VHH binders against Epimerase family protein SDR39U1 homolog, chloroplastic (GC1). Designs and how they scored, part 20

Target 1, 310 residues: Epimerase family protein SDR39U1 homolog, chloroplastic (GC1), of Arabidopsis thaliana (Mouse-ear cress) (q9sju9)
Amino acid sequence: CSSQKESQMTVSVTGATGFIGRRLVQRLRADNHAIRVLTRSKSKAEQIFPAKDFPGIVIAEESEWKNCVQGSTAVVNLAGLPISTRWSPEIKKEIKGSRIRVTSKVVDLINNSPAEARPTVLVSATAVGYYGTSETGVFDENSPSGKDYLAEVCREWEGTALKANKDVRVALIRIGVVLGKDGGALAMMIPFFQMFAGGPLGSGQQWFSWIHVDDLVNLIYEALTNPSYKGVINGTAPNPVRLGEMCQQLGSVLSRPSWLPVPDFALKALLGEGATVVLEGQKVLPVRAKELGFEFKYKYVKDALRAIMQ

## First folded at step 6 (VHH)

Design q14 (framework vhh_6fv0_2)
Fold by ESMFold2-Fast, scan of step 6:
Structure q14 (fold): chain B 310 residues (1-310), chain A 121 residues (1-121)
Amino acid sequence: as target 1 above (310 residues)
Amino acid sequence: QVQLQESGGGLVQPGGSLRLSCAASGFTFSDYAMYWVRQAPEKGLEWVSTIRSGGESTYYKDSVKGRFTVSRDNAKNTLYLQMNSLKPEDAAQYYCARGDYLEYWSGFDYRGQGTQVTVSS
């Protein structure tokens, strides 16, 4: 696998074609780092990162991953199947299976690299679903895992990443609800608000532990470059809100009403067991990021929404 | 593997019509809301239209309302965009995208290669 000479880091990224991954690639390129995109489809990744717009980026199909991980400074693991859909037993298995399978492969490639060519850091995604759901509880990195399916997925996902060789610094980012114009929850909600059909999903009382995409990308970047970032770090903004408040502020920013609620039974009919992803949430604080001196650009959801919708 | 393949683009005169199609495979099409998005060379990705999983609700960008109609055929795993009264500002690469309502990783994890729409006389 080839990379650009004279870059400060060479970073291999899984999930680079997703919303977070695309922003991370832009951030890494802005600082002249060499990037190796690890993908299951080279042609799809080439559509997202065409050579004319991304000169020097390396795009590797799965058969080529070994040669790219080997010799990389760092690996960022963001790959996984979307969870906000109707859950069947097959889909539940694939939500877990895709995360474990990709993470396990990345870890195996890291561990099987000769020491002199082994990546020195693995930044691996996980999620705030680790904590389960609660309208009254507050969670931080010292909190116990929840008991629901997504908590089980996160436990096994994190456990897989932690099998990396002991000389590799592992940072696990438990990612909240990522806000940005070009993807995530906000891109899904905007069409409904534009049609005057915006409002809280379910009760609106569930916690919405959000983070602006640029803050998440910057947090991943700190985890790559700062050796103090190790272990579990919550990727959430310091001031979580209830979903109803987020919808009110989004409606305000868009000059649209936010009073048309979507009732629980409608979401359960549409999404089955997967409705829990939208109907329930958790209040998650970024205690570790604050202790590490991480500076959030968007501390309050109103400011984040205004910046995104400008 | 998830695949989305767009077709139906081409060159059309202002006021003309085109119908775009998106063939989906590798997932249960009827479980997902689907989206049309577009990108002109010097602009970012723009949302154009949304259709919910059963076709029961459709939403449109203000500038295309009344001119574009999104539809789907779940039996054929196919998404459509009927574009009428095309304007020069509609010229763009059009993509279909699979999206989920609340997504921790990406709202548009899967999009196709796109189909080019050119509006010129």
Scores: ipSAE 0.000, ipTM 0.168, lowest interface PAE 14.7, mean pLDDT 81

Design q15 (framework vhh_6fv0_2)
Fold by ESMFold2-Fast, scan of step 6:
Structure q15 (fold): chain B 310 residues (1-310), chain A 121 residues (1-121)
Amino acid sequence: as target 1 above (310 residues)
Amino acid sequence: QVQLQESGGGLVQPGGSLRLSCAASGFTFSDYAMYWVRQAPEKGLEWVSTINRGGGSTYYKDSVKGRFTVSRDNAKNTLYLQMNSLKPEDAAQYYCARSDYLYGWDEFDYRGQGTQVTVSS
């Protein structure tokens, strides 16, 4: 069955200045939707979305968020602190705290909006870290949560978004490793490969549940416009790979060697406890996206890498 | 009222086969992915298999791959699990389940009463 899509939405977005957010704003503009950027730094957002290039875009600092959430059709929550940094007890608390604080604020603003002006949908980010890590297990939206710290963060993050008023459709996107030239894992890896120093991080046997940034943005867009997209949806491509294979394919696409390994102790020296994000992974399948008829543009990592580097 | 009713369980010897069925009523069966989950005594619920709305995509727990086959008949509102080469560790109460939008495999809108599978030499 086909459901009527909205002709024009007004979408409030947190985390719009990030890698995924910037691509989402471009997609929403291309389809003539009105965009309200909810930011903690108005000056930074204005540099990324100058009025000359983004006519009609609204940029709101935190004191103005209430007036932007109220009257918007939908809210997309992408805000969070990057996790691939050196972890201290303070950073570890802020990884969870920043995600919970922003999500809670957004939910409160939605819930306190008059019914007539309340957003009808909340699309909120979460992560594949929900499942914990494993070299042998396979996870989908029906799999149990892991027992590590990131799994705890994802449970609380998702629980906070689910406090939205019953009249609001909530979609939770458990995002994998997002591939694109302008950020994320590839922005950190490409320079090393170009210097002939590329290779597997750690054993290379850890799972790499990736997704092309355009497929992720399209999945978020479907979650905004299609009422069948409700609850938990894995934002991962249908064919996950082991990190060693990903590195081999990246080397192939760049015409560079991929055989120089980075040992565990070197990554732990650089990233401390945060090295687990790079050294361990999980095989996550997008079962719900497939069930909902979502069509992935990039099903295989080699095709995604070729498109990105072209 | 939404109802799920499992059948087909029983006692088999290791290496034996059983076919489980689940009759669904009270909702449009063809609009939902369906799940088989199981619970052995003194253990938590384990996801076993998923089948999409149309039946063309199936997923399995690693330990049952190649031995179990999930299928559905949308015209009859019935879900099936063909279990071959049964092992002692497969002994459990098997449940048919539907999930709407709850996160995690252990959260279901509806779950049937279950059907007992016993594997004994």
Scores: ipSAE 0.000, ipTM 0.135, lowest interface PAE 16.4, mean pLDDT 81

Design q16 (framework vhh_6fv0_2)
Fold by ESMFold2-Fast, scan of step 6:
Structure q16 (fold): chain B 310 residues (1-310), chain A 120 residues (1-120)
Amino acid sequence: as target 1 above (310 residues)
Amino acid sequence: QVQLQESGGGLVQPGGSLRLSCAASGFTFSDYHMYWVRQAPEKGLEWVSTISRGGGSTYYKDSVKGRFTVSRDNAKNTLYLQMNSLKPEDAAQYYCARDTFLDYSTYDYRGQGTQVTVSS
């Protein structure tokens, strides 16, 4: 009987210096793939991926992206400004603008590559914000888009990635709330819990469609290597929770109280208009990933939190 | 008043089949994803299956995939679970559920359930 043999890839990655991107680079290196980091800040990328610790990775500024996309097997597009921060009018504009600009450039470089040197797959990030927010609705990959600002951003972001040449397999990963120690929501919350000041943000009734960072990276890896992964795939764990439940589980894992609430007005003072990202959520199921046979390591939030705090 | 009423359970031999029904009232059934959950004696509540509000997407616990089929009739406000090739470990009280609004659970408005027993 013949076993399936994985081909070694050359993968160009935007957003590699971010929390998800750093973990993806580690996964790709572990499997001996060649990595090309497409960055707007070469100095920042070199600090995160020093040649001593990451021998063989290529770090390219925007002027060199064409030379890196051309000749790569695949492109992973993770670039975008963090949304869980204070929103000024300028930051809000750049949340959308950074995503559209980087995605458009990547697509143009793919489409303008000679056929023999063109990437065969584009795995592009998007977000569960596509669905809008709801305390009562449930969403999957067949659900319609929401009507709020982040839904608009996700529609345009996805539409930009889908302009890739029809010969290129495009996978769009609608990413939930990524859990890991070194970034995202937990990096913001852990310090408060460690100081005995942890608790639900707002009402705690909003949905928290989480995913462990390693499961997300593995899902991206499957999208790179498995030709059955095409189109929209929700990057969320199979058992979403309400934010209050997540805070209870985090408090339990850290042996800290979780009952000190952070009221809406305090979050709005800290995060401005961006507080909506924290105060509202959506219940999103990974229906497509399960249909494709993807196996989640962390199906329940408590197991994910225990693994992260080890 | 929101209500969910399960029916169709009973005694079957291993390898047998049962079709469970859940009649929903008091809310707009077609606006909600619906769930089948079960609880065996001395065990916790276990998720079995999910069906999207329009019926186009279904999701199953790995151990029942290929044996169980969830479906719904939005015109009749009814949810179904077709259970084939039943195993002793499938014996449980089966409940239909929708998403919670007012607590931290993913399940709300469970009825009395319907008992499934797998034995000779």
Scores: ipSAE 0.000, ipTM 0.131, lowest interface PAE 18.9, mean pLDDT 80

Design q17 (framework vhh_etentamig_d1)
Fold by ESMFold2-Fast, scan of step 6:
Structure q17 (fold): chain B 310 residues (1-310), chain A 121 residues (1-121)
Amino acid sequence: as target 1 above (310 residues)
Amino acid sequence: EVQLLESGGGLVQPGGSLRLSCAASGFTFSDYAMSWVRQAPGKGPEWVSGISRSGGSTYYADSVKGRFTISRDNSKNTLYLQMNSLRAEDTAVYYCAKGDYEYLWSTFDYRGQGTLVTVSS
């Protein structure tokens, strides 16, 4: 009647209403785990997870998070303001502040739980922005942090998660560009290609360290269930591509042209300092995931795009 | 906290015009690029138009260039779409969206309830 192959957990999730979070909730439910959604908007969460479609799901507003973190087996922290938006001083502060504030609150709630009711694992998101940007460099989990603003944000974000009690296994997933139909970069790009107006952002030479959303969700799931997953793990597919190649493959899959580039000045007008997120990138390899025996379903971007669009 | 309320849709004859509005609240409107996205019955979402935070730069899908005009009033936290020379193909629910270039775990969750535009004789 139910699909159950793993020991049952109770998992508290921040950022569950986002693109990755929704897929994670589905994956956890498929394996008969109990889920507690930690949100700042109960009404939004209830629209995404209505009780009749998600029987037994708990949705907790911030004032209720303590009662949900305490007694849960694990916490997954996916919350954060999107980084690919126009940057003002207020937005830059909130990009960093939202990540540090939510992660700090989660860690405090974990640490202040009685030992018998304390979560045993924390899987916390971070980002490949940790490494900075480069057209020539190659990064893995042993690489040093970059020197730009996003690298600073990632260092402090990871440092905050690492303040979790010594009894808690912490896994930090440095997430690349997540590909899926209902969110992320691809949801933004597909409409342009369908209108015959698709093409590379900027030069198209910047690295695009992508990952299929199902592989990311499976990686998070392994980090929850497999005690060998601890410390830093790059959440990127084994074969990164240049953005221009990704656009070419997307155009091919959709049977649409990919010849209309979006120039740098247009992206800078739209995103200000945030344009660096799409104009520059980094080649990031999932060395740790490979060493742990993680099996990627989508190793090449064309296969991922075909699966998403068909 | 983010709320987007679209209005201004309705039934219109081919060649007619409509002006859509989106009232934004729960965030600093003037710090974000905004877009209009539409979805016809049985079809996926189609990006229609985008505007920079200041209103100084505008972008349009080829299907609407020369017919639609996007604008914003940051003093009123309102986004507009002036639609002229409407065609049957423009029939769709129109959504106000934040985050033309958002990615990672972002979704179209920032869109409002939408406003229906029907172009028919």
Scores: ipSAE 0.000, ipTM 0.132, lowest interface PAE 14.5, mean pLDDT 79

Design q18 (framework vhh_etentamig_d1)
Fold by ESMFold2-Fast, scan of step 6:
Structure q18 (fold): chain B 310 residues (1-310), chain A 120 residues (1-120)
Amino acid sequence: as target 1 above (310 residues)
Amino acid sequence: EVQLLESGGGLVQPGGSLRLSCAASGFTFSDYRMSWVRQAPGKGPEWVSGISGSGGYTYYADSVKGRFTISRDNSKNTLYLQMNSLRAEDTAVYYCAKDDYLGYRSFDYRGQGTLVTVSS
């Protein structure tokens, strides 16, 4: 008799209330997909996605996740604790633990769904921290994992997602530094630049493998809809820059100076071991996205910054 | 059902050349990275080379770089490995694998293999 549109998906999303997640929900809604928000705080999610503005959106507390994952076309896993904070042994465990625990729960729910109601796609976040840090090296999806703590976290995070049943297509997006006005690095830096107090963090020589938030969301969307998107894909723009160059371009776009450096000792005093997230970086190329024919809207950081500040 | 059929192996003298072929069926060949994996007698499997779905990007293990060339013909659903300057240590069964960047999952789709013996 009657049927739904063949292109409509039902997508369950963890981390939907975060910067990237909010943008993904907007994209999915614009394309008329059904969305199920998997959250640990229903009240917070309802404030971000009120029914008046998001009619038909489902918001599920952890006790309800099984009923939402089951019957979904796909799952997008974006959940994780922020890493740009002061690290204690307990916080380091929670950075890893929050990622592994949520990913494991999602995978268990997928695997325990009856075959006819099981999601066919899992798009799971990971990070460019997989590669470790280097001022001279260049990394792509064939590069080995680094030896630092964040590399270990990424290996275990990816390994957890890969426990999904073999009939589930898994795409792992190693996400770089996401650029957008409403969150991430730029939301923290813009106020200082507007006050004439902007400049590089540390030496400014560390690599900054950025991606515009819209390109990242489009990459996640391609991973959801295009069966060729499978396995590890770097979520980074084609032309990484040094952090000092990014700060110069941001200053230029805002018509502000970028002259005031923040020395290593000040960042280490504020963030402890977490300062390495800011002081060190890696040059990561999106080789797989390019070979899959993905079209980046923002290939150069200045164009991305101009678009964000318009 | 994914099917992979390797051919082209044989006995060759050190310094010689062989071209391996892998005929693929049961999936959209041009959408997937393909790899060659070898297993020498008494050793575990060793990844040798990989090629992107389009054929535009190729990757090689240090042990074979400069000597082996991977290529594909998407119109024929066929993967190739041109092996030059062969050495005794290249003696192994060579397997074709559908590579989805999921680590050990690529081995689920490897074929029956083709034996390459390098000796005088």
Scores: ipSAE 0.014, ipTM 0.316, lowest interface PAE 6.9, mean pLDDT 84

Design q19 (framework vhh_etentamig_d1)
Fold by ESMFold2-Fast, scan of step 6:
Structure q19 (fold): chain B 310 residues (1-310), chain A 120 residues (1-120)
Amino acid sequence: as target 1 above (310 residues)
Amino acid sequence: EVQLLESGGGLVQPGGSLRLSCAASGFTFSDYAMSWVRQAPGKGPEWVSGIRGSGGSTYYADSVKGRFTISRDNSKNTLYLQMNSLRAEDTAVYYCARDEWLGYESFDYRGQGTLVTVSS
C-alpha cells in the first residue's frame, strides 16, 4: 500500500465515504496520520477523496485490502447499509449481511497478518439498537441486549468483531443518532422544517439518543489512541431527549414551526417494518465514556443544533 | 443518608439580586455534579444550571445565561446560585439537585426547595 510514517498512526478505514467516515478522515488528516481507505468502489472513493485535494491518502479496492491492513497501526470499521428505508426481506438480509460480511473480512485480514505487521487496535461500529426500544427504560453498556431485529444484528455484528486475535485491542462503539449537516437524520429533516412542514415522527415521545458528529469522531479517535478504551462504549451524548423535544429545538434554531406531526400509519405505509427505526427509540447513556474522562463538546441538543446550523 | 437543604429564597423586586445556597451532607460532595432546578406555579420542573464536581465547568439554561452564576465551595459542602437582574418569570421554587453524571440530568436526590418571588 503506502509507506507509513514511524511517528504517526497508519489507519485503515472501512466506510470512509459515508457521513461519519468523511469526518473521521478529515480529523485523522488534520493530525497528520496516514490514511488507507478500504472501499468496495475505488471510483466512488476517488470522487470523494480526489488526489489533488487529499494527497497521500491510499484508496484500496477489496482485492487490495490485505496489503493495506497488513502494516497499518489500526483499523476503523464503519461500513454498513443505511437502516432508515423500507424493509423488504431482501433489504433486511443486506442490512445484516453488509455489516457481518465487511466486519468478517476485516477481522480475517487482521488475524492472518504476521504479528509484526498486525494492527494493534480495531475500533468497530455497532449501534444503540443493541438495547431494543423502550419509552421508560434506561440503558448503559452493562444493559442486556434487546430482542428485536436490530438487536439481533448488533449482537452478531459485535460478536464478529470480537473474533479478532487476543493481541488486538477491540473497542465497540454503539453509535446513537448522529447529528451533522452533511448527512444522517438531520439532513433528511431540515428541508421539511425549511418548508414549514416540520414536526415529530409518530408520538414524539420516543427517546432520541443523539451525538454530534464531531464528538463521535473524537470518541473514535480516543479509542484509537488511548489504550484504556476497550470493549463496549456507548457513542451517545450525555443528555438524550424525546424526539418531540428535538423537533421543537430544531424548529427554534431554524425559526420554523415544529407542530406538523407525521402519524404512525403514514410512516408504516411508507417504510413498512422499517418504520420502527423512526417511531421507536431508546434512552442510552454514555457511562463508559464518562468513566474514561471523555469530554463532550456538545452535551445538550440545542447547542449541537446551533453549532451545526451556523 | 443524603441531605440537601436550600436557603436564600424570598421576595425581591424586578431587577434585584438574590443568592441561593444549598448545604449538602451524607456523601462526598466533590464526587458529584450539582444542579439547580426550578418549578414555577402550575408548570413542570425546568433545569436552570449545572456545575461539575471539581467546579471546573458550568452550564446554564438560555433563559438565565448572563444573569445567573452557579458556583460551589467543596470545603464547605455548599452549592450557590447568584441571581442578578431578576424578572417576574424567575418566580419559582428553586431546588438543589445532586446530578451523578453532569450533562445527563440524572438527578437522584433533590432538596425541599426555596421559594423565590419576584414582584413589586
Scores: ipSAE 0.000, ipTM 0.117, lowest interface PAE 19.0, mean pLDDT 82

Design q20 (framework vhh_etentamig_d1)
Fold by ESMFold2-Fast, scan of step 6:
Structure q20 (fold): chain B 310 residues (1-310), chain A 121 residues (1-121)
Amino acid sequence: as target 1 above (310 residues)
Amino acid sequence: EVQLLESGGGLVQPGGSLRLSCAASGFTFSDYAMSWVRQAPGKGPEWVSGISRSGDYTYYADSVKGRFTISRDNSKNTLYLQMNSLRAEDTAVYYCAKEDYLYDWGSYDYRGQGTLVTVSS
């Protein structure tokens, strides 16, 4: 993608049209980096990144990915099918399949690049689902993998990224529940709270290992620019909360009640096996990020919610 | 000015019960998670129990789980610790602590002066 201007870095991004990806593109542009969007839907990407508002950004359809990965300084892999939906055997296969196929293609393109044009770093998404679910356990980057389906998906997803050439620094970000007004869990929950119908999903006892979208983007940015960021890093804020407490704080920030619970049977009727994504959680600590000196802007969920709602 | 005032400590026989109270002032009590932290003679501080801002979620150290119950009354700005089946090893000064939602419970923002609990015959 020869149309890209010279910059501090040239970063190729999969999943750029998603909630996290859009914020990452804004952050990279703010620091004058060159950006190559790797997409399967050029038309969708052009709607999200119109040339008028994003001059100089390259949007590459799948046939052009090779020429864009080659010559990039770095690759950020964020692509994957959303997991908060009704699960069928076909959808479960595609949740794993979409992650493995995109990551495998990116790794193959990196590995088949000539050494002088090969990206030097791959920052690849994974998820806190790696650890499984627990109301009593506490997890960090040294914790073992869980035994449920999402843990299996995360193991294979991470294993695929780790097939990158030995000369490429790989950082794996195990992402928690990302908070922001324009996507993710909050975009789904805020309308119900505003209608006086807000409350916890299920028991509210499940752990909610959250992270503000700007802190996640800054963590990805540190992983791109700081060579000390290697291997597994939990992308979670330092103070996880129970979901019920999160809902109470959201209600407080919005000046709305948070008393109307959504029972387990209703969620299972709507989401089938996918209901476990919202009914169960895990307490995940960002031990590696803290050891690396990463500074979180939003350490406490109430501060994050206040910032998002302003 | 943040103030936490503990009360309810004293001498109690093994197997007995005791209820500690903590009166909070100088901050919006309902906005903060609260903890009980204890320090036994010659030992470092040990986090005992924590409670969410609403009172709906409670947490306990393994050493006290099933025996102690933490609760709060946000209308009275008061934190409680109900201690049952007391043991000699529960002997300590008990501190009420204002948490700021740190993931390491017991890394409190502020703590009171403490109340002594002695479990002995």
Scores: ipSAE 0.000, ipTM 0.139, lowest interface PAE 17.2, mean pLDDT 82

Design q21 (framework vhh_7n9e_1)
Fold by ESMFold2-Fast, scan of step 6:
Structure q21 (fold): chain B 310 residues (1-310), chain A 120 residues (1-120)
Amino acid sequence: as target 1 above (310 residues)
Amino acid sequence: DVQLVESGGGLVQAGGSLRLSCAASGFTFSDYAMYWGRQAPGKGREWVSGINRGGGYTAYASSVKGRFTISRDNAKNTLYLQMNNLKPEDTALYYCARDDYLGYESFDYWGQGTQVTVSS
């Protein structure tokens, strides 16, 4: 693995081709860090990070990951199969399997690196699904894990990352619903609102613990550069909303109605068990980030939505 | 004009118990989930417990689970927090808060609080 850049740090990133990963790569390059993209498909990654626009970026197929993790200052692990799809037994197995397999591989490569070439920090994604779902509970980093399937996935995912060698600082970011124009929930919802066909999913009373993509990227960046960021940190904005309110705010920002609800039986028919991802939520507060002095650019969902749509 | 007024705080020795009350007025109490939060000297606000509209579901911060019990009496527009096996680290200003349906804040209203001091 070769990089022509001399930079403040060299960061290896899994899941770099995803919505969050692409924004992270841009942020790291803006600060003149060297980037090593760890991917399952070099051709797909080269389409997203063409050499003309990303000079000096290293893109490594899985067979090359060992040589790229070694000599990296840090590793960011964002890889996983998207959960917002129809759940079959095979898809459920792959939701968990993809997260555990990639995380385990990264940890093994870190642990088996010679000490002088070992990364000093691992920032690994997890999710607010750790807490389970509730319309009335409030969760922070000290809250217990839920009992549903996604909570089980998050427990095992986090446990895998924590197997990193004890001299590696591990930060686990429990990521909420990420808002941005180029992916995630908002990219799916905006076309429907533009056609006057937007509205809440299910009751609209489920909690929506959101975060603007730039705030999430900045939180990951702080976890990379600030040694005080260790252990579990909720990657959620300070003012979560109920989904119905989010839909009203999105409709308001787009000057479109938000009245066309999708009943839960229809979502269950279309998405099976995967419907719980959109029908249920949790109110998650970023207590640790606040204690660490993290500055959120977007504290309220309407401000985030307005910024995204301008 | 929404008002939340806490009472029942005081000085208690470690291992002791206190029951806090929150009297709500100016809104239909039974339409809102309610919460207890606390703020220790020199620290930020932290969530302690929550209860749904009907009182059938409750949730607790891990630091207080098994020791504190939240309850409500919708006929009296009153929220309660029964605190058992109190520890010095429970020393804080305790406040009740109303759920924020508009999502601009975690809570849209909170009271002035009642001081709880636990001596060792």
Scores: ipSAE 0.000, ipTM 0.130, lowest interface PAE 17.4, mean pLDDT 80

